# VH-VL binders against Probable septum site-determining protein MinC (minC): the designs that were tried, part 34

Target 1, 220 residues: Probable septum site-determining protein MinC (minC), of Prochlorococcus marinus subsp. pastoris (q7v2x8)
Amino acid sequence: MKLILRGIANEFIKSFSFKNFEIDQNFFDKLITKEAPAAANLITENEKINSYELAKLKLILEKHFIKLSNIYSNNRETVLSGKSLKINSTFLKIKDLENQLPLDPSYLKKDILHKGTVRSGDRISSNGDLFIIGDVNPGAIISANNNVYVWGKLFGIAFAGKNGNKNASVASLYLNPLQLRICEIVAIGPKEKPKGQHPEIAILEDNKIIIKPYFLNQNL
Key: E = the ipSAE of ESMFold2; O = the ipSAE of OpenDDE; V2 = 0.75 times the mean of E and O plus 0.25 times the DockQ between their complexes.

## First folded at step 23 (VH-VL; framework fv_cosibelimab)

Design Y5 (from W4 with heavy chain S100T; at its last look DockQ between E and O 0.46; V2 from the best seeds 0.00; counts 0 for: pae E 2.3 > 2)
Fold by ESMFold2, look of step 23:
Order: structure tokens, then C-alpha cells, then sequence
Structure Y5 (fold): chain C 220 residues (1-220), chain A 120 residues (1-120), chain B 112 residues (1-112)
């Protein structure tokens, strides 16, 4: 079994699993996080759970201010037990249970700091911000879920906001890329070389990529 | 600290029913699992079933399914166990016990026991 | 469906150590927590070990619990035996397949 914890705004906090019906000795420690979980979904595979057993779990979660909001199972008795407790309970085949597992946000927000030149044929992908101290050569591809910052010359392809973040940006000391992408919007690099010796930042405004100077008195 | 106080001893004839009460005081009642455990003279402990009073949800041991009914009254903080079709083999001390606030906790509080004697 | 088997009785002198076994008949002893209760004559049981090897507040450290997967058993060990330890002792575990609690048959500990 898997328990998926979410916060008051329905944001994913963590998940943890049990083999069969077994619970490890630190079960309560897994419920205590600084993000303060407010809701839980239970996902079970091939587990027969009666209403008495589910009621115990429901009460334990409520003691920690967590609502057991949904049960997904491929066992019909488990689904019926959840419904008897007024918990939204859905029968799903094993394949469809995987669709109820969110990505772990700790993995999704890992920043990368890369020191050195990114050479032609290299790819660097970050699940958070990407910071490059060096140049990004033609034929190199760099990407991030959020922002891309190049402390150097950017000649290759840069892809910010690859998870759909339209507020992501690409900045460099010399912004001369072959291609820029922010979210789903693609722009060909400018025909003309950068005019000044100052940092530039590319952002998405009204579904268009806009390049502007990035001066010291602006926040990131 | 919860205290569980049970009803007094009873003498019953075979074929009749008995209803034992278990009143909680000094602690929470409705959100804890309350179990019933019996002990025949000179014998070991035997789990009969339990209830989670706030939901009224019961779980019965297979041996007693169909003969035992466990109920609870939140307003009086009292659980009840009724055993029907009594036989001489049902002569025992009947305990109520509160499970710890845990998924599979232990019994942290026990009633004093109620002797039920079934004799012809 | 499993059973928990305990010796009917054990005895030992004050100051010595005794071990009470609790053997599970089917499935692994390690799949579910084992609990131990002490029952003095005329009294309700009290807990001496929970979750295999943990002691409630107020239980002396001379009481200890363990699990042995090779013999498929749990053990309650009482060191430094005292006359007040004379009681019946029961192990208990949850049977997930039958969805209910199982007690061992009980062990009478005599201190002489």
C-alpha cells in the first residue's frame, strides 16, 4: 500500500509505501513534516481491507489533522469498505493505479550548478533552476523546469520552464543563442549580435519571447 | 488516564442471552477501538471482537460471528457486548479493553472483568 | 489463520533469568508485531512489551522482548526474577488474513 500526503492547497508533500498490509515502526514519523499535511490518498494493490481496519487508519490520520480523502484500489471489498466510511473510493485496475501517483516534488525542484563549458553534443537538464558558470557552445542543449542562468556566452539552445512554467526566464552575459524556448514558445535567436556589454534576460510576455537588458537593480 | 468499569456478575441459564456493559471515565471513548476478551476459568485469553464507537463499526472473531453483538452509546461513553444462545462453555470472565491510538496498537486499559456463569 | 503456542508453565528461582517462547504456526512471526501481557491472579492483564521489544512507561528494563525468524518465534525474557513477577503471561499478534487478534495460550510463571 501507498499513502500520498497533500497540503491544504492540495500540493503534493510526500508519499510512502508498505509491503502488503505491513506498517514500519516509524509510521508516525512519516506523517510529521514541516509542510503540515492536511489530506491523504490511499492506493492499494491486491489488498483486502475491511471497514474496521480502514476506520482505524482514518482515526490515526485525523489525530494528525490529516483527512483520508481518497482510496484507489483494485480490490472491490476495499473500495466498498472505504465507501461505508464516506471516503471517496474508486476501483481501478493496477495499470490505472499508476496514474494516481504524483511525481515527487523533491525530485522536481533540484537545482544544478555547472562549472565549465557545455560543449557541442552535451545536454544538461535541471528539475529546478540551472546555473552555468561558463559558455554554452553551439550544438549544446541546456534545459530547466524553471530558470536558466548562464554566467558566460550562450550560443546553444536553452529551454526554460520545461514543466510549463510561463514565468521562467533565460539570462546570460552574452545572449546569442541558436534557439530559445520558454514553456511551449520557441524563438529563433536574434540575427544581430548583442549591442552592449551587459547581461540580457529573455522572458515570456503575451505568448512572445521578449529580450531585455538585465541591470543590477532588478531582482531575479 | 481512562478507567473502564464493567457491570456486575451474572448467572444465566443455557439458551439465554447476556449483555455486559463497559463504561469509560476520565478519558476519551468514542474514537478508540474497544475490544471484548473473555477468559474461561483456568484458561487463556480469547478475543471476541471490537467496535469503534464514533463510527459504530464492528469486527467479530469468526468463532463468535452470529452470536455476539457489540454496540456503543457515545452519550454515556458505554460499550456493550451481548452474547446469545449461551452454553455452559460460555462461563467466563468477560473483559472490555481499550486499544491504544495506533493502527495495530495494544490494549492499554482493561475493565475489571465481569463473571458470567452459565449453569443448568 | 495462525496460532501462537506458548509453554504451559516455566519456573525459576529469584534473581535468575527466564525466557518464555511464543511460536507462530504459519506465516512469519516478523510479519506482525508481537505484544506481551502480564496477568496476576484475580486481575486484568497489563502490558509489559509492545511492538516486539518496547516497554511501556513504568515497566522495568529487566523485561525484554525479541523476535527470532529462524525458529519463527517471539520471546519474553525476564532477568533478575522477583516474586512479584509470578503471573500468567500471554503473547498476542494481529492476524491480517482473518482480520482479528490472536492470543497465545498463556504461560504460568512460578518463582521458587
Amino acid sequence: as target 1 above (220 residues)
Amino acid sequence: EVQLVQSGAEVKKPGSSVKVSCKASGGTFSSYAISWVRQAPGQGLEWMGGIIPIFGITNYAQKFQGRVTITADESTSTAYMELSSLRSEDTAVYYCARETYDWFGYFDSWGQGTLVTVSS
Amino acid sequence: NFMLTQPHSVSESPGKTVTISCTRSSGSIASNFVYWYQQRPGSAPTTVIYRNNQRPSGVPDRFSGSIDSSSNSASLTISGLKTEDEADYYCQSYDRSNQGWVFGGGTKLTVL
Scores: ipSAE 0.519, ipTM 0.806, lowest interface PAE 2.3, mean pLDDT 85
Fold by OpenDDE, look of step 23:
Structure Y5 (fold): chain C 220 residues (1-220), chain A 120 residues (1-120), chain B 112 residues (1-112)
Amino acid sequence: as target 1 above (220 residues)
Amino acid sequence: EVQLVQSGAEVKKPGSSVKVSCKASGGTFSSYAISWVRQAPGQGLEWMGGIIPIFGITNYAQKFQGRVTITADESTSTAYMELSSLRSEDTAVYYCARETYDWFGYFDSWGQGTLVTVSS
Amino acid sequence: NFMLTQPHSVSESPGKTVTISCTRSSGSIASNFVYWYQQRPGSAPTTVIYRNNQRPSGVPDRFSGSIDSSSNSASLTISGLKTEDEADYYCQSYDRSNQGWVFGGGTKLTVL
């Protein structure tokens, strides 16, 4: 199980894991932060939690002025338990739970598909993934909380992982951005890039942006 | 000081039902859980189930699932435990206890107990 | 699921120290808090230890609780035994698998 703590402005504060619904002193210590969390999301994998247990957790959190806002689980009974307490509860497959759930529920189903050229001066931002079918010209700025995909040439500025997702990436058929940013890491592209065109992906590795060929058959 | 007062002793025949009440006074009711624990003569404690009145959420021990019903009336600060299809093995003292929730807590207050005797 | 096993009885003289064990059959004893209840004859149980080693108000410091992960057991220790300590003692812990409270079988403490 994982709790994601958020502030009054829905900003990410911290997350921590606990096993088998073990509520101990360490758990409570983790709830106490200088940032004063206001909300929490519960993520459970292969864990059945009944409504009684969830109710107690809810009350514990509320005692600390934390609202249990969302539950994500691959256990249907847990989801039903959450719903019985009028908590927004979502069933997700294990794969989806493992693929790092968005920190903010508002990030869910917030993907943007943009068709057309993003011109200089244009700004496009997604709370999920950003898909661009077209070119991103110099002077354009595109960003996403998660991944950025450009089905064209990327010459502008791209920012992936706006909310701190270290697994966020920037992929393009022709990757030649003025600037790349993944989370807090920034990379500046060369002024000139070879004429060869092939898909590339930028990812974080060892807290550094690396660019490599993007092979669809290996990445799906 | 919180006090839990239970209803009086009951004598029941096999197959019948019994409903025991537990009234709380001197403290908050809705924000706590009420559990029911029974003790057969000369035996140990056995948890039957509990209720969180503020949500009306119950939890029952598997052994009693389908045979026990726990309810609560917030307006009167009273919890109830109904046990159906009584048998001789159900002869016991039944206790209500207030359970703190803030730490998956302990039973900080107990009723005086209600003797339920099941006999032909 | 798990069971909590206690000795059936223990006895000791006034002024001495006695320890009552509570062994968890499966899972770690440290996974969930352990509670201890005292029940005198003809009375309802009362909490003497909560959350492994905490004492409620009114419970003398002669009562102490501990956890031993190596033996997967909890212990209630009563020092300076008094006649009034003669009672049944029950350990309790929450069973995540059964989603309910589990009591030990109880230990009869006799003060000689």
Scores: ipSAE 0.765, ipTM 0.900, lowest interface PAE 0.6, mean pLDDT 90
ESMFold2 (binder alone), look of step 23: mean pLDDT 90; pTM 0.917

Design Y6 (from W4 with light chain S31K; at its last look DockQ between E and O 0.47; V2 from the best seeds 0.69)
Fold by OpenDDE, look of step 23:
Structure Y6 (fold): chain C 220 residues (1-220), chain A 120 residues (1-120), chain B 112 residues (1-112)
Amino acid sequence: as target 1 above (220 residues)
Amino acid sequence: EVQLVQSGAEVKKPGSSVKVSCKASGGTFSSYAISWVRQAPGQGLEWMGGIIPIFGITNYAQKFQGRVTITADESTSTAYMELSSLRSEDTAVYYCARESYDWFGYFDSWGQGTLVTVSS
Amino acid sequence: NFMLTQPHSVSESPGKTVTISCTRSSGSIAKNFVYWYQQRPGSAPTTVIYRNNQRPSGVPDRFSGSIDSSSNSASLTISGLKTEDEADYYCQSYDRSNQGWVFGGGTKLTVL
């Protein structure tokens, strides 16, 4: 199981895992944070939780002023338990759970597809993924709670993982941004980049933004 | 301080049903789980089941599944335990207990117990 | 599922120290918290230890709890025994497989 704690503005605070619904003192300590979480999402993989157990968890969270907002599970009984408690509960396949992405309905339902050049002075922001078919010129600012995809040249500023998704990425056919931001980490691109055009992706590794070639695997 | 007051002793015949009440006072009722635990004469404690009144969610021990019904009335802060098809082996003191907010926590408050005697 | 096994009885003189064991038959004793209850004759049980080693308010510091993973057991230790400590003691833990609370068989403590 994984709990994703979020603040009042739905900002990512932290996440932690526990196994087999084994809650110890460490669990409670993890709930206590200076950031004052207001909501939690529960992700379960191959774990059955009955309504009574889930209710107890809900009450514990509420005691700490945390609302259990969403449940995502590949176990149908767990999903049913959540629904019985009037908690937004969604069945997901294991593959989707393994992505370990902050799961929020706003992230899933607020994807934006933009066709055309994003010009200087323009700002586009998505509460999910942001897809740009076109160029992002210098002076343009694009952002997304999750991933940013630019099917063109990225010369402006791109911000992925607005809600703290550390798995968020920025991908482009030609990645030469003025500035990249993933979560709280910022990187500034070089003023001059070689003219070789190949898709690249920026990701977080060890709290650093790294850029690598973006190759699609045929076996995906 | 929360107090749990149970209904009085019962004498029942085999095959009949008994319903024991547990009234809470001096604290919140709906957001705490109430469990029922029985103790046969000279024997240990046995958990029967519980209810979280605010959700109306119950949990029963497998041994009593289908024979025990636990309910709660939030308006009167009262929990009930009904046991049907009574047998002589059901002779015991029945306790209601409030669970703490601990994770599957300890019973921080107990009723005084209700003796149920099943005899022909 | 698991059972919790306690000694049937223990006895000791006033002022001495006793330890009551609670052994889990399967699964790790560390997976779920262990609770301890004291029950005096004719009375309802009262909690003396929660979360393995914590004391509720009002419980003397003579009472202590511990977990031993190597023996898969919990222990209740009472130091400086008093006559008032004479009671039945029960350990308790949650069984997820049975989705219910499990009590040990209880231990009768006699203060000699």
Scores: ipSAE 0.812, ipTM 0.912, lowest interface PAE 0.6, mean pLDDT 91
Fold by ESMFold2, look of step 23:
Structure Y6 (fold): chain C 220 residues (1-220), chain A 120 residues (1-120), chain B 112 residues (1-112)
Amino acid sequence: as target 1 above (220 residues)
Amino acid sequence: EVQLVQSGAEVKKPGSSVKVSCKASGGTFSSYAISWVRQAPGQGLEWMGGIIPIFGITNYAQKFQGRVTITADESTSTAYMELSSLRSEDTAVYYCARESYDWFGYFDSWGQGTLVTVSS
Amino acid sequence: NFMLTQPHSVSESPGKTVTISCTRSSGSIAKNFVYWYQQRPGSAPTTVIYRNNQRPSGVPDRFSGSIDSSSNSASLTISGLKTEDEADYYCQSYDRSNQGWVFGGGTKLTVL
């Protein structure tokens, strides 16, 4: 079983997995509740839970300011038990239960801030934006579902828009990559070094990667 | 913290029913599970079932399904256990107990017990 | 479903340590919390251990509980044994498949 916690603004907070029904309930000892009240969805697979057991779960969650809002189960008895407690309860087959889970916690960790040099052979991948405070050496590969920002020199390979985001960009203080990739479009890095050290941004326009200054041009 | 006081001893004929009461005082009643446990003379403890009074939801041991009825009255903070179709084997001390406030809590308070004797 | 098996009786001298076992017949003892109750003659049971190894308020620290997965058993240990510890002791665990509580058969502790 899984318990998925969301805040008042419906933001994901945490998920908990249970492998031993009774013993695993010690997750209450690790529950963090400093913010506003939360809601919980219970997702069960092949687990028969009667209304007595669910009622006790409902009460203990409420003691911790957590409302048991939804139950999803492939067990008909568990769904009926939830309905008897006036909890929104839905029968789903196993494959559809997986669709009710949020992404893996590693995938919900969208943005990554990395401090330090990304060295040859290193690979960093973000499910959101990627921020590097440091240089990205040749032989390093950095990627993000959205934007890549390098507060330093970019010499390696940068891949923005990895999940198909065509609005993604790559920016750095010194944009001299071996390869740039935005979505499905790939560009070989320039053979000439940048003349000055000024911020540049690579974006996708008209199915081509273009590079332009990241700051406003100086006024004459 | 909570005190559980049970009704007095009873003598019953085979085939009849008995209803034992369990009144809670000095603590919270409605949101805690109340269980019934019996003990035949010289024998061990046997769980019969329980109730969560605020919901009126019961859970019965398979052995007693169909013979036991557990109820609660929130206004009097009293739980009841009724056992029907009594047999001589049902001669026992019947205890009520309150679970701690947990998903699967321990029995943190016990009534004094009610002796029910079934004899012809 | 499972049974919880306890020795019928145990005995030990005052000041010594006694251990009462509680063996689960099927499935792992570690899958469900074990609880321990003390019952003196003519009295209702009282809890001495909950959640395998926790003591309720007022229970002396000479009472302890443990789980041993290799023997599939729980144990209640009473150190510094006193004559007032003479009682029946019951283990208990929840049977998830039958959705109900199971008690061990009980152990009579005699303090010689």
Scores: ipSAE 0.705, ipTM 0.891, lowest interface PAE 1.2, mean pLDDT 86
ESMFold2 (binder alone), look of step 23: mean pLDDT 90; pTM 0.899

## First folded at step 24 (VH-VL; framework fv_cosibelimab)

Design Z1 (from U5 with light chain S31K; at its last look DockQ between E and O 0.36; V2 from the best seeds 0.00; counts 0 for: pae E 2.1 > 2)
Fold by OpenDDE, look of step 24:
Structure Z1 (fold): chain C 220 residues (1-220), chain A 119 residues (1-119), chain B 112 residues (1-112)
Amino acid sequence: as target 1 above (220 residues)
Amino acid sequence: EVQLVQSGAEVKKPGSSVKVSCKASGGTFSSYAISWVRQAPGQGLEWMGGIIPIFGITNYAQKFQGRVTITADESTSTAYMELSSLRSEDTAVYYCARESEYGDYFDSWGQGTLVTVSS
Amino acid sequence: NFMLTQPHSVSESPGKTVTISCTRSSGSIAKNFVYWYQQRPGSAPTTVIYRNNQRPSGVPDRFSGSIDSSSNSASLTISGLKTEDEADYYCQSYDRSNQGWVFGGGTKLTVL
């Protein structure tokens, strides 16, 4: 279980980690720190939280000018509890819960060039374009405010246009992602990808993600 | 400091119902959970359930599920506990208690209400 | 589900130190905060310790709380015992399995 605090600009502020909703003294110590108003997302994995417990948490957070904005859980009862409190609550599979976690700040750079394989569990995010020289394995998550370029095989999750750039794209030498996201639009990769390898690019067209061969501009 | 004032002692017949009130003064009511705890003569404390008035959300001890109803009136800052199908074993002092601002310990207690169930 | 077990009674002379234990039957005592209440005869309970070792305003520093994971128990310690400390003491913790508060059986402290 994690409680993720974000600022007005959706910037990561801090997080709280709990096991089985076991709130500890550290939680309270952090809460008493005077901070600017924030929004919190609750992410729970295999944890049941009833409406009473959740309501208490909500009140505590509000007292500290923190709005409990979203609940993400793979537990249906927790989601229902959230809904009962008029909190945006979403049921997600375990694999998707990780997507709600904050990215390592070390990767929050403009126009990042990453050399090497992005392994399962790794998360790379750029505030500009993201360039990967290597493969992006299943279970890896890469994201960028603008474009994602993978000079290799893309098997993981790629998110382009984090800031709402509808012209954002995802391109790779071999495009077979588990999931693609451009802005608010999500697409799942095909179950069976042709054996042939050629560069492809995913773009938004008519509010849908389309994949096409990636050709260089002929006006060279 | 918050004061909780409960209704007076009750004498009830078996099978009947009792409703005890708990009025809060000197502080905010809606955002604080109110719990009910009873204590049989010479016995320990037993939590029955609670309510968060602002949400109208209740939580009951399993032992009392279906027999206890906890309500709150925000306009009067009053919480209520109704216990039905009374038995002799329900003879006890019933306390309302306000949970702290963080919803954990009971930081304020009513004076208690003696409910006697006798034939 | 767990129970909290307390000794039925403890006694000590004024000025001495007394410790009341609260043992959790299952699960780690460290998982949830332990609270302590004092109940004088004919009165409602009052909080003396919250969150294992914190004192509410007005509670003297003679009262202290601790957790011992090795024995899976919480302890209330009263130093410099006074006659006014004579009361019943209850430990409390939240049981997430039952989604409810659990009290210990209470300990009667007699000041000799």
Scores: ipSAE 0.848, ipTM 0.939, lowest interface PAE 0.5, mean pLDDT 91
Fold by ESMFold2, look of step 24:
Structure Z1 (fold): chain C 220 residues (1-220), chain A 119 residues (1-119), chain B 112 residues (1-112)
Amino acid sequence: as target 1 above (220 residues)
Amino acid sequence: EVQLVQSGAEVKKPGSSVKVSCKASGGTFSSYAISWVRQAPGQGLEWMGGIIPIFGITNYAQKFQGRVTITADESTSTAYMELSSLRSEDTAVYYCARESEYGDYFDSWGQGTLVTVSS
Amino acid sequence: NFMLTQPHSVSESPGKTVTISCTRSSGSIAKNFVYWYQQRPGSAPTTVIYRNNQRPSGVPDRFSGSIDSSSNSASLTISGLKTEDEADYYCQSYDRSNQGWVFGGGTKLTVL
């Protein structure tokens, strides 16, 4: 059996093989420390899985905030079991099961464009720049190896320059975060609320996080 | 930690049925599989089946298919096992057990319920 | 489906080592994890080994488990035997083909 895990913004996709339902806390501890998966697809070949076994897997995944979204199998009983649990379940011949695997078993997008609000409890991490078209609510955490751009209101936690890039920045239309981090420097959000008249950008200058207006008509 | 408390001993006649209860307290009930295991006097352990209470989904050992019914009531955190068409060889201690979070083994057991089937 | 066969009884002196076998009747013992339970008289079982060779917290390291594919068996080994180890021991494995749990017949360990 294979489990295809992905993040809430599809910022990563990973494939894991497992047998005999040997999914335990150690399996998830490895994932939680680096990746925060939100969804899973199950791909099975020649495996008869009843609804009892599948329900146990579903509950284990839900304990870790992972939704079992799809089941693909060449076993009709396994497909019926998934449907009985109200999981999207599709019968596929063996040759077509391969098409449900990621091209690379460990896939990481470089830049991410996310459309929509990032809700409390959600996490999005980019290996390059992160672009959000929407708001970032309190309790949400967004991060990027390079820059973070929020075309909306930023209330949550933002972390730019995760890879050590001190030239990284955090910009938003309304910069009111709970916490900012650029590279190794951490600051609490501004005490004063933004006036909302212009976009703002946070940068590192002399080992301090500085917030200033972000205008396109600058010549440097 | 979960505690599993079972109903008291019962004496039954052949051909009748018995329903044993297993009440959980101090821990999570609905999202853990509850299994039933019996042990005849002087004999080994025998798995009968289990239930996942939140879904009401059951799984029965082939030997007991058609004679055993396992149910759960989430509102009272209680699982039930009913065995019908009792025979003298059904005389045993019946245990409920909660399966581990990852379904690897039985991590909590009830005290057992003696069911005696006598003519 | 398969059965798990254990010796009916074993005995050994305090301080010595005993090994309890668990032989699978069909299919490979290595295909499914083996679990071991200890049951003292009048009590419910408790786990001493899970996933072939892992010990739950609180189980002494003198309890160990192993798998031997050549004899198609699992073994529970108890070293430095103590009087408190006197109990019945059961192996268990999951039968994916029948989708259910299988217990061995049990082994009575006597510490003389």
Scores: ipSAE 0.540, ipTM 0.821, lowest interface PAE 2.1, mean pLDDT 86
ESMFold2 (binder alone), look of step 24: mean pLDDT 91; pTM 0.922

